# Ledger of designs, part 2: VH-VL binders against FAD synthase (ribL)

Target 1, 153 residues: FAD synthase (ribL), of Halorubrum lacusprofundi (b9lsn4)
Amino acid sequence: MTRVVAQGTFDLLHPGHVHYLEDAATYGDELHAIVARRTNVTHKPAPILCAEQRRDMVAALTAVDEAHLGHPEDVFVPIQRLDPDVIVLGFDQHHDEADIAAALAERGIDCRVERASGRDPRYEDELLSSGDIVDRILKQRGSDCDGAREGQR

## First folded at step 15 (VH-VL)

Design r2 (from q5 with light chain R54K)
Fold by ESMFold2, fold request of step 16:
Structure r2 (fold): chain C 153 residues (1-153), chain A 123 residues (1-123), chain B 107 residues (1-107)
Amino acid sequence: as target 1 above (153 residues)
Amino acid sequence: EVQLVESGGGLVQPGRSLRLSCAASGFTFKDYSMHWVRQAPGKGLEWVSVISYNSGTIGYADSVKGRFTISRDNAKKSLYLQMNSLRAEDTALYYCAKDMGYKSSWFYGLDVWGQGTTVTVSS
Amino acid sequence: EIVLTQSPATLSLSPGERATLSCRASQSISFYLAWYQQKPGQAPRLLIYDTRYKATGIPARFSGSGSGTDFTLTISSLEPEDFAVYYCQQGSDEPYTFGQGTRLEIK
């Protein structure tokens, strides 16, 4: 049995997330998704949704066999507990595959590192990032100040 | 309102059997792991058993293994504990408890508890 | 099986004081620990899971910390309703054992 891990924030779900998880699932028999709780080392905006809600949404996806909450300081805690055969990185994730593989080996985890394929937009108004979704919401439903046009996209 | 209601407790002699039931309402029962926890009179909490949301994982405390059987009926939104070969040390208030994790075999915590049903095993 | 040992067995304090309750595991449980409060005649109430995350509706004065084998529940300023028995429970490995409890009583 081949256990696959995918990891991400999975804030406002979008088709890029679904593609990533579906592609990750093809690498094995059981897909486990880790929903990140890691603190941001640069003080940037937190995810919109709490980790528990994000995990629940990911757990409901057909491609995902189990979704798990991550550790706030050490991303490898849930990975060590799972002891996966394959970790699939997201298409745009900045991690070097060799560096991740080395970190896994240091922890005694015999695990292959792969990277998922990218997803191109399929629909004219499709949004493929949580940031774009937030921006759209703010433009359409955010507080209007003096001079702002209501209902713009 | 999320609610768990235990039933089936009573007074029985050692060596006899008893079946506990727990009726669930106010949540999607099939999506959550369920536990039995007991508390002997004047004592602390003792974890007894778990059945995962998909019934793929079933666990027991060593003190009850081989004698107790946990099961669930998702259509009836009910959890059961079949208790065979009862002993005096099984005397306790038995709680039905819901795991907080939606579709999770990992344990996080028991967020909803029933009020318990009393089992007394005495000659 | 993993044994959880809570200390002290009884803690006598007054409202407004800070309570510190300890739970020690016989082997590492990473951070997979929950805390519960139980008042006489009532079912337990989940306070904290995964060491430090508050369950729904738990007041800000409750906090948890620790890792590995040593864990702490802190109540920053005791309210009259906080006097109860507190249990820890580990979620790392079956059986998901409880500690024996700490009774927090009014001085």
Scores: ipSAE 0.702, ipTM 0.887, lowest interface PAE 1.3, mean pLDDT 91
Fold by OpenDDE, look of step 15:
Structure r2 (fold): chain C 153 residues (1-153), chain A 123 residues (1-123), chain B 107 residues (1-107)
Amino acid sequence: as target 1 above (153 residues)
Amino acid sequence: EVQLVESGGGLVQPGRSLRLSCAASGFTFKDYSMHWVRQAPGKGLEWVSVISYNSGTIGYADSVKGRFTISRDNAKKSLYLQMNSLRAEDTALYYCAKDMGYKSSWFYGLDVWGQGTTVTVSS
Amino acid sequence: EIVLTQSPATLSLSPGERATLSCRASQSISFYLAWYQQKPGQAPRLLIYDTRYKATGIPARFSGSGSGTDFTLTISSLEPEDFAVYYCQQGSDEPYTFGQGTRLEIK
């Protein structure tokens, strides 16, 4: 049995995440998703949703066999525990495959590193990033918060 | 309301068998790993067994391995513990407990407990 | 199996005082540790999971810390309802062993 690992923040799930996880699932027999803790997300704004909620949502996807919470500080602890055959990086993840491979080797993990394909929008106004979703929400609903504050004055 | 209710406890002689049941309600039983934990009179907690949400993974404490069998029926929302070759040291209050992990074989924590069923093994 | 050792066996304190409970593992369990509270005649209640995260409904005065082999449960200011037995449990590897417990009693 080939065990595959996908990892990410998975905040505000969108079709990009689904594509990533579906593509990752093609690399083996069993797909495990590792959901990053908020404390481990330093390269972008903190996720809106707590890690447990993000995990639960990811676990509900058909392509995912199991979803796990990441380590608050060390991303390799859950990977070591899973002992995967394949790690699949997201298309837009900034991690270098060679760097990840080297880090795995240093830890005695015999695992190959792959990268998932990207996905283009299929229709107008499709949002394929959590950031874009947040921006859309702020644009559409941000003005409502200002109006509610004016009414309480 | 989320609830677990154990049954099947009783007084038995050493070497005999007993089957415990746990009825779950108030949550999606099929999506959570389930555990048995026991507590001897006046003693601490002892982990006994686990069965993953999809029964893909099963584990036992060494003290019960080869004698106890954990199983589940997701359609009936029930957990079972078949106890064979019972010993005096198996005397305890037996709890069924729910793991908080959703669709995971990993341990997170036991967030729901039953009130327990008492098993007494005595000659 | 991984052995968890709790200390002290008994802790005698007064309401309002700070309680510090220790749990040590025989080997590294990373951050896979849970804490439970058990009152007489009741089932255990989950307090903390994954070392530092509170279960639903747990008061803010409870906190967990630690890593590797050394873990701590802290109650910042004891309430009368906090006097009970506390257990740690590791989830790093089967069997998912418990500590022997710490009894927190009223001084």
Scores: ipSAE 0.848, ipTM 0.927, lowest interface PAE 0.5, mean pLDDT 94
Fold by OpenDDE, fold request of step 16:
Structure r2 (fold): chain C 153 residues (1-153), chain A 123 residues (1-123), chain B 107 residues (1-107)
Amino acid sequence: as target 1 above (153 residues)
Amino acid sequence: EVQLVESGGGLVQPGRSLRLSCAASGFTFKDYSMHWVRQAPGKGLEWVSVISYNSGTIGYADSVKGRFTISRDNAKKSLYLQMNSLRAEDTALYYCAKDMGYKSSWFYGLDVWGQGTTVTVSS
Amino acid sequence: EIVLTQSPATLSLSPGERATLSCRASQSISFYLAWYQQKPGQAPRLLIYDTRYKATGIPARFSGSGSGTDFTLTISSLEPEDFAVYYCQQGSDEPYTFGQGTRLEIK
């Protein structure tokens, strides 16, 4: 059995995430997703949703067999626990494959590093980043009163 | 309301068998790993067994391994503990507990507990 | 199995004081540790999971810290309802063992 791991923030899930995870799943028999905690997200704005909620949403996806919460500081702690055969990086993730490979080697983890393919928009208004979703929300709903927002829940 | 209700406890003689049940409600039972934890009178907590949400993984404490069998029926939202070859040291309040991890075989923490069912093994 | 040792066995404090409870693992468990509170005649209540994260409804005065083999539960200012027995549990490896407990009693 080949165990694959995908990692990310997975905030405000969008079709880009789905594509990433589906592509990752093709590299093995079982896909595990590791959801980063807020404290370990340093290269972009903090996620809107808590890690537990993000995990639950990721775990609900068909391509994902299991989803786990990451370490608050060290991304390799849950990877070491999982002991995967393949790590699949997201298309737009800033992690360097060589750096990840070196880090894995230093930790005695025999795991190859792959990178998922990108995804293009399929629809005119399709948003494929959490940041873009946030921007659209602010643009469309930023001026809404609290009462109006509660009615749409 | 999220709830776990244990049943099946009682007084039995050593060497006998007992089957505990735990009925779950208020959450999607099939999506969570379930545990048994016991507490002897006046003693601390002892982890007994785990079964993953999809029954893919099962674990036991050494003290009960080979004698106890954990199982679940997701359709009935029920957890079971078949206890065979009971010993005096198995006397305890037995808790059913839910892991907080959604669709995960990893342990996170037991966020929901039943009130327990008492098992007394005595001659 | 991984053995968790809690200390002290009994801690006597007054309301308003700071409580520090320790849990030591026989081997590294990374950050996979949970804390529970149990009052007489009640089931345990989850306080902390993964060393530092509070369960739902847990007051801010509860906090967890540590890594590897040494972990701490801190109650910044004790409330009367905090006097109970506290257990740690490791989730790194099966069996998911508990510590023997620390009894926090009112002085």
Scores: ipSAE 0.920, ipTM 0.957, lowest interface PAE 0.4, mean pLDDT 95
Fold by ESMFold2, look of step 16:
Structure r2 (fold): chain C 153 residues (1-153), chain A 123 residues (1-123), chain B 107 residues (1-107)
Amino acid sequence: as target 1 above (153 residues)
Amino acid sequence: EVQLVESGGGLVQPGRSLRLSCAASGFTFKDYSMHWVRQAPGKGLEWVSVISYNSGTIGYADSVKGRFTISRDNAKKSLYLQMNSLRAEDTALYYCAKDMGYKSSWFYGLDVWGQGTTVTVSS
Amino acid sequence: EIVLTQSPATLSLSPGERATLSCRASQSISFYLAWYQQKPGQAPRLLIYDTRYKATGIPARFSGSGSGTDFTLTISSLEPEDFAVYYCQQGSDEPYTFGQGTRLEIK
């Protein structure tokens, strides 16, 4: 049994998240997703949704066998508990594969590091990030949106 | 609204069997792992058994392995504990409890409990 | 099997005081610990999971902390309804053992 780990914030779900998880699932028999706690999301705006809600949404996706809440300080705690065979990084995730592999090896986790493919937009006006969804909401529904001119392209 | 109701307890002689039932309502039973926890008179809590939401993981305390069998029927929204070869030390109030994790085999906490059913094993 | 040892066995305090309850594990459980409250004749109530996250409807005066083997439940200012027995439970490895309990009683 080949156990695959994916990790991310998974705030407002979008097709990029679904693609990442579907691609990650192809690397093994079971896909486990680790959903980051707010305290570990420091490189971008804090998530809108609480971790429990984000985990439940990810757990409901067909590609995902199990979803787990992350550790508030050490992102490797749930990874060590899982002891996965493969970790799949998101296409745009900032981590160096070699540095991740070294950190896993230091912790006694014998695990391949792979990176998922990217997803190009497939539909007119498709949004592929939680930030873009938030921006669209603020543009169309934020305070002075009467007349809808700001929401038109 | 969310509720667990245990039944099937009673007074039995050592060596005999009982089957406990737990009827669930107010939540999507099939999506949550379920546990049995017992409490002997005047004593603390003792974890007994778990069955995961998909029945893929089943666990038992060492004190009951080989004698107790946990099972679930998702269509009937029911959890069961078949207790064979009962001993005096099995005397306790038996609780049915729901794991809080939606579609999770990892244990986080037992957020809903029944009121328990009493099992007394005595000669 | 992981043994959880709670201390003190009995804690006698008055309303308005701070309560500090300890739970120590025989081996590391990372942070996979839950806390429960039980009043006489009632089922336990989940207070805290994963060391520090409050269950739904739990008052702000309850908090949890710790890591590895040493964990603490704190009640910042005791209310009359808080006098009960408290249990910790680990979720790291089966069997998911409970501590033996701390009885928090009114002085």
Scores: ipSAE 0.699, ipTM 0.894, lowest interface PAE 1.4, mean pLDDT 92

Design r2 (from q5 with light chain R54K)
Fold by ESMFold2, fold request of step 16:
Structure r2 (fold): chain C 153 residues (1-153), chain A 123 residues (1-123), chain B 107 residues (1-107)
Amino acid sequence: as target 1 above (153 residues)
Amino acid sequence: EVQLVESGGGLVQPGRSLRLSCAASGFTFKDYSMHWVRQAPGKGLEWVSVISYNSGTIGYADSVKGRFTISRDNAKKSLYLQMNSLRAEDTALYYCAKDMGYKSSWFYGLDVWGQGTTVTVSS
Amino acid sequence: EIVLTQSPATLSLSPGERATLSCRASQSISFYLAWYQQKPGQAPRLLIYDTRYKATGIPARFSGSGSGTDFTLTISSLEPEDFAVYYCQQGSDEPYTFGQGTRLEIK
């Protein structure tokens, strides 16, 4: 049996997440998704939702066989526990495949590193990132002390 | 309200059998792994058995392996423990417990417990 | 199987004091450890999972730490309701064994 790992923050779920996980699932028989803890989210704002909620949502996706909470300091702890055959990186993840493969080899984890395909927007006004969703919420629903009174006219 | 209610305990002679039941309510039973944990009088907790949410993995403590069988009926929202070849050292309060992990075979913690059912094995 | 050894066996303290309870594993369990509280005549109550994450409704005064083989439950300022028996449980490998317990009693 071929065990596949995908990893991500999976904050506010969007079609980009679903595409990534569906594409990752095609690499093997079981897809295991690791949901990052807040402390491991770098190069972007911290997630809005707690890790447990994010994991539950990912676990409910049809493409995902199991979802797991990540380690707060060492991202490779759950990976070592799973001992996967394939790790699939997200399309836009900044990690170099070779660098990830080297880090895995240093830890004695023999697995192939692949990268998922991208997903382009399919619908008018579709949002494909948690950050875009947050930005939309702030633009449309953000509080404004003066605006609240003016909006009553 | 999330509840687990155990039943089927009693006084039994060594070598005999008992079947424990656990009725679940207030959560989607089929989506969670379930455990049995026991506590002998005046003693600590002892993990007994697990059955995963999809019944894909089943585990037992060495002290009960081969004698006890865990099973579940998702339609009845019920967990069972068939206890054969009972011994005096099986005397304990038996708890049914829910794993907190939604659709997870990994163990995180037992977030809901029943009140337990007492099994006494004596001649 | 993995043996969890809790220390001390009994801890006598007064309300307002800080309690520190230890759990040591016979082999590495990474961070896959849960803590429970049990009062007389009651079922156990989950406090902490994955070493340091509080279960729903657990007061802020409870915290967990550790990794590998050594783990600690801390109660920063004891309340009267905190005097109970505490158990650790590992989730790394089956069987998912418990420690033998620490009894936290009022001095």
Scores: ipSAE 0.674, ipTM 0.888, lowest interface PAE 1.5, mean pLDDT 92
Fold by ESMFold2, fold request of step 16:
Structure r2 (fold): chain C 153 residues (1-153), chain A 123 residues (1-123), chain B 107 residues (1-107)
Amino acid sequence: as target 1 above (153 residues)
Amino acid sequence: EVQLVESGGGLVQPGRSLRLSCAASGFTFKDYSMHWVRQAPGKGLEWVSVISYNSGTIGYADSVKGRFTISRDNAKKSLYLQMNSLRAEDTALYYCAKDMGYKSSWFYGLDVWGQGTTVTVSS
Amino acid sequence: EIVLTQSPATLSLSPGERATLSCRASQSISFYLAWYQQKPGQAPRLLIYDTRYKATGIPARFSGSGSGTDFTLTISSLEPEDFAVYYCQQGSDEPYTFGQGTRLEIK
C-alpha cells in the first residue's frame, strides 16, 4: 500500500484545493490530508475557520481517505505518525522540494517528495484563493456595502 | 440531543457469554468511530475496544482479545460488544462512547458517553 | 502497551487555589492526550484533546500543556464543581490507555 500525504490550510475551500487533493491522490492508494493549525500559518493571514471545521470539510471530499489535524508547532509530527511513502506539495506552496526532502531525511523519514500540478481558471468570475473570497464577501456584505464608508480603507 | 443507551448487562457465571448493545441517536452514527470503556467498582477507567466509522479498523485491549468482539450496525445506529469466556475481572460498568472525530480513524477524544450497563461475573 | 501514570493520586485543595495534575507516559505519545473529569455516579466528561484544545463548553480556567511523555492539566482557580476524579487518555497507539486517575478533593 502506497500512503500519500498532502498538507495545507484548506480554509475557504475552492477548486484549487480540490484539484490539489485529486492530483495528490493519483500518487498512491490512500490519501491523507494534514490540516494546518492556525499557529503554523505565519506566511499569510490567519485562517478564518477553525482547524476542526476545516478538517471536517476536507474529510468529506471524495479524493481524501482521511484528514488529520496538524501539530501546533512541528509540522512533521503528523507526518512521522503517518509514515507516508509520498508527500505531495501544492503547486504554489513556497517550500522547495529539496528542502523538504532534506528535512525528512534529517528525521529518518524515507519518503518521496512530489509537487501537484496547477489548476488554471476555467470560469470567468472564478475565485481561486481564500483572500479573494474574503475580499468579495467584505465588498458585498461588509460595512462598505452601500458606499457610505468609501473613504475608510 | 445526542444520546447513547447501553443495555444487555447482568449477572453471569464465569465462562459464560453476554452481548451488550448501545443505541445511538442525535448524530450521524455511520460517520464516527465508537468505543467501549469499562470501569470496575471503585476503580479507574479501562479502554476496551474501538470500531472505526468505516469498520476498517478494529482494536481491543490485550485483556479482552480473543474473547470480545465489537461490531456495529449503521442501519440500526447500534454498537455491540459480544463478550465470551467471561472472567471475574470483567466485572464492571460498561460504557458506550463516541469518538469526536468526524470520519476519522485517529483518536482525539470521547465526547459523548452513555450511562453504562453493569456486568457482574461471579459464582 | 503505553502506561500512563498520573500524580498525585490525591490532591487536596480549597476553592480558589490552582490545581496542577500530572500525566506521564511510558513512551512518547507526541501530543495525543485527552483529559476527562468524572464525578461520582456520572459518566466521564471530555475536557481537553490533543494536549491543549478545550472540548465544547469547558470553562476557560481549564488548560492543558506538555509534549512527549510529560503532560499537565491546570485549573487556574478551583470552583466547588471542580472537585472530582481526573483521567488522562492517550490517543497515539492502540490500546488507547487511561491513567489511573487523580482524585481532586476539598481540603
Scores: ipSAE 0.683, ipTM 0.892, lowest interface PAE 1.4, mean pLDDT 92
Fold by OpenDDE, look of step 16:
Structure r2 (fold): chain C 153 residues (1-153), chain A 123 residues (1-123), chain B 107 residues (1-107)
Amino acid sequence: as target 1 above (153 residues)
Amino acid sequence: EVQLVESGGGLVQPGRSLRLSCAASGFTFKDYSMHWVRQAPGKGLEWVSVISYNSGTIGYADSVKGRFTISRDNAKKSLYLQMNSLRAEDTALYYCAKDMGYKSSWFYGLDVWGQGTTVTVSS
Amino acid sequence: EIVLTQSPATLSLSPGERATLSCRASQSISFYLAWYQQKPGQAPRLLIYDTRYKATGIPARFSGSGSGTDFTLTISSLEPEDFAVYYCQQGSDEPYTFGQGTRLEIK
């Protein structure tokens, strides 16, 4: 049995996430998703949703066999626990495959590193990043939030 | 309301069998791993067994391995513990408990507990 | 199996005081530790999971810390309702063992 690991923040799930996880699932028999905790997200804005909520949403996807919460400080702790055969990086993740491979080797984890394919937009106005979703929300609804705060004073 | 209700406890002689049941309500039972935990009178908590949400993984404490069998019926939202070859040291209040992990075989924490059912094994 | 040792066995304090409870594991369990509160005649209540995260509805005065083998539950200012028995449980490996408990009693 080949165990595959995918990892990410998975905030505000979008079709890019689904594609990533579906592609990751093709590399083995069982896909485990590791959802990063807020404290471990340093390379981009903090997620909007709590880790538990993000995990639950990821776990509900057909391609995912199980979803787990990451370590608040060390991304390799859950990986060590899972002892995967394959780690699949997201297409746009900034982690270098060689760096991850080296880190795994240093930890005695015999795991190959792969990278998922990217997904292009298929629909007009399709958003494939959490950041873009947030931006659109702010653009469309940001003006509504300012009005509600004035009424409670 | 999220609730677990244990039943099936009673007084039995050593060597006899007993089957405990736990009825779940207020949550999607099929999506959570379930545990049995017991507490002897005046003693601490002892983990007994786990069954994953999809029954794919099962675990037992060494003290009950080979004698106890955990099972579940997701359609009935019920957890069971078949206890065979009961011993005096099995005397305890038995809790069923829900793991807080959604569709996971990993342990996170037991966030929902029943009130327990008492098992007394005595000659 | 992983053995969890809680200390002290009994802690006597007054309302308003700070309580510090220890849980030590026989081997590293990373951050996979939960804390429970149990009052007489009641089922345990989950307080903390994964070492530092509070369960829903748990007051801010409760906090968890630690890593590896040494873990701590802290109650910053004790309320009368906090006097109970506290258990730690590891979720790193089966069996998911409990500590023997710390009894927090009113002085």
Scores: ipSAE 0.890, ipTM 0.939, lowest interface PAE 0.5, mean pLDDT 95
Fold by OpenDDE, fold request of step 16:
Structure r2 (fold): chain C 153 residues (1-153), chain A 123 residues (1-123), chain B 107 residues (1-107)
Amino acid sequence: as target 1 above (153 residues)
Amino acid sequence: EVQLVESGGGLVQPGRSLRLSCAASGFTFKDYSMHWVRQAPGKGLEWVSVISYNSGTIGYADSVKGRFTISRDNAKKSLYLQMNSLRAEDTALYYCAKDMGYKSSWFYGLDVWGQGTTVTVSS
Amino acid sequence: EIVLTQSPATLSLSPGERATLSCRASQSISFYLAWYQQKPGQAPRLLIYDTRYKATGIPARFSGSGSGTDFTLTISSLEPEDFAVYYCQQGSDEPYTFGQGTRLEIK
């Protein structure tokens, strides 16, 4: 049985995440998702949702067999525990495949590195990033919050 | 309300069998790994067994391996522990407990406990 | 199996004082450690999971730290209801063993 791992923040799930996980699932028999802790998300704004909530949402997806919480500092700790055959990187993840492969080898993890394909928008106004979702929410609902605060004064 | 209720405990002689049950309510039982933990009178906690949410993985403490069988019925939201060849050292309060991990075979922590059912093995 | 050793066996303190409880593993368990509180006649209650994360409803005065083999549960200022037995449990490997417990009693 081939065990696959996909890792990410998975905040405010969108079709891009679904595509990533579905594509990752094609590389083996069992897909495990590792959800990053907030403290280990340093390259982008902190996630809106707590790691446990993000995990629960990811675990509910059909493509995912199991979902796990990451380490607060070291992404390789849960990977080492899982001992996967394949790690699938997200399309837009900035990590180099060779760098990840080297890091895995240094830790004695015999795991090949793959990268998932990207996903193009399929619908008008479709949002494929958590950041874009946040921006749209602020744009559409930001004014509503200001009005509610004025009414309580 | 999230709740676990154990039953099936009692007084038995060594070598006899007993089956414990745990009824779950207030949460999606099928999505969580379940554990048995026991506590001998005046002693600490001892992990006994685990069954994953989908029954894909099962584990036992060495002290009960080959004698105890953990199982679950997700439709009935029930956990079971079949205890065979009981020994005096099996005397304890038996807790069923829920792992907090959602759809995971990994251990995180036991966030829900029953009140326990007492098993006494004595000649 | 992984053996967890808790220290001290008994800790006598007064309300308002800081409590520090230790749990040592016989081998590295990374950060896969949970802490429980048990009061007389009650089932254990989960306090901390994955070394440092509080379970729902756990007061802020409880905190966990550590990694590898050495772990600590800290109660910053003891409340009367905090006097109980505390257990650690490792979740790194089966069997998921408990420590022998630390009894926190009123001085």
Scores: ipSAE 0.920, ipTM 0.958, lowest interface PAE 0.4, mean pLDDT 95

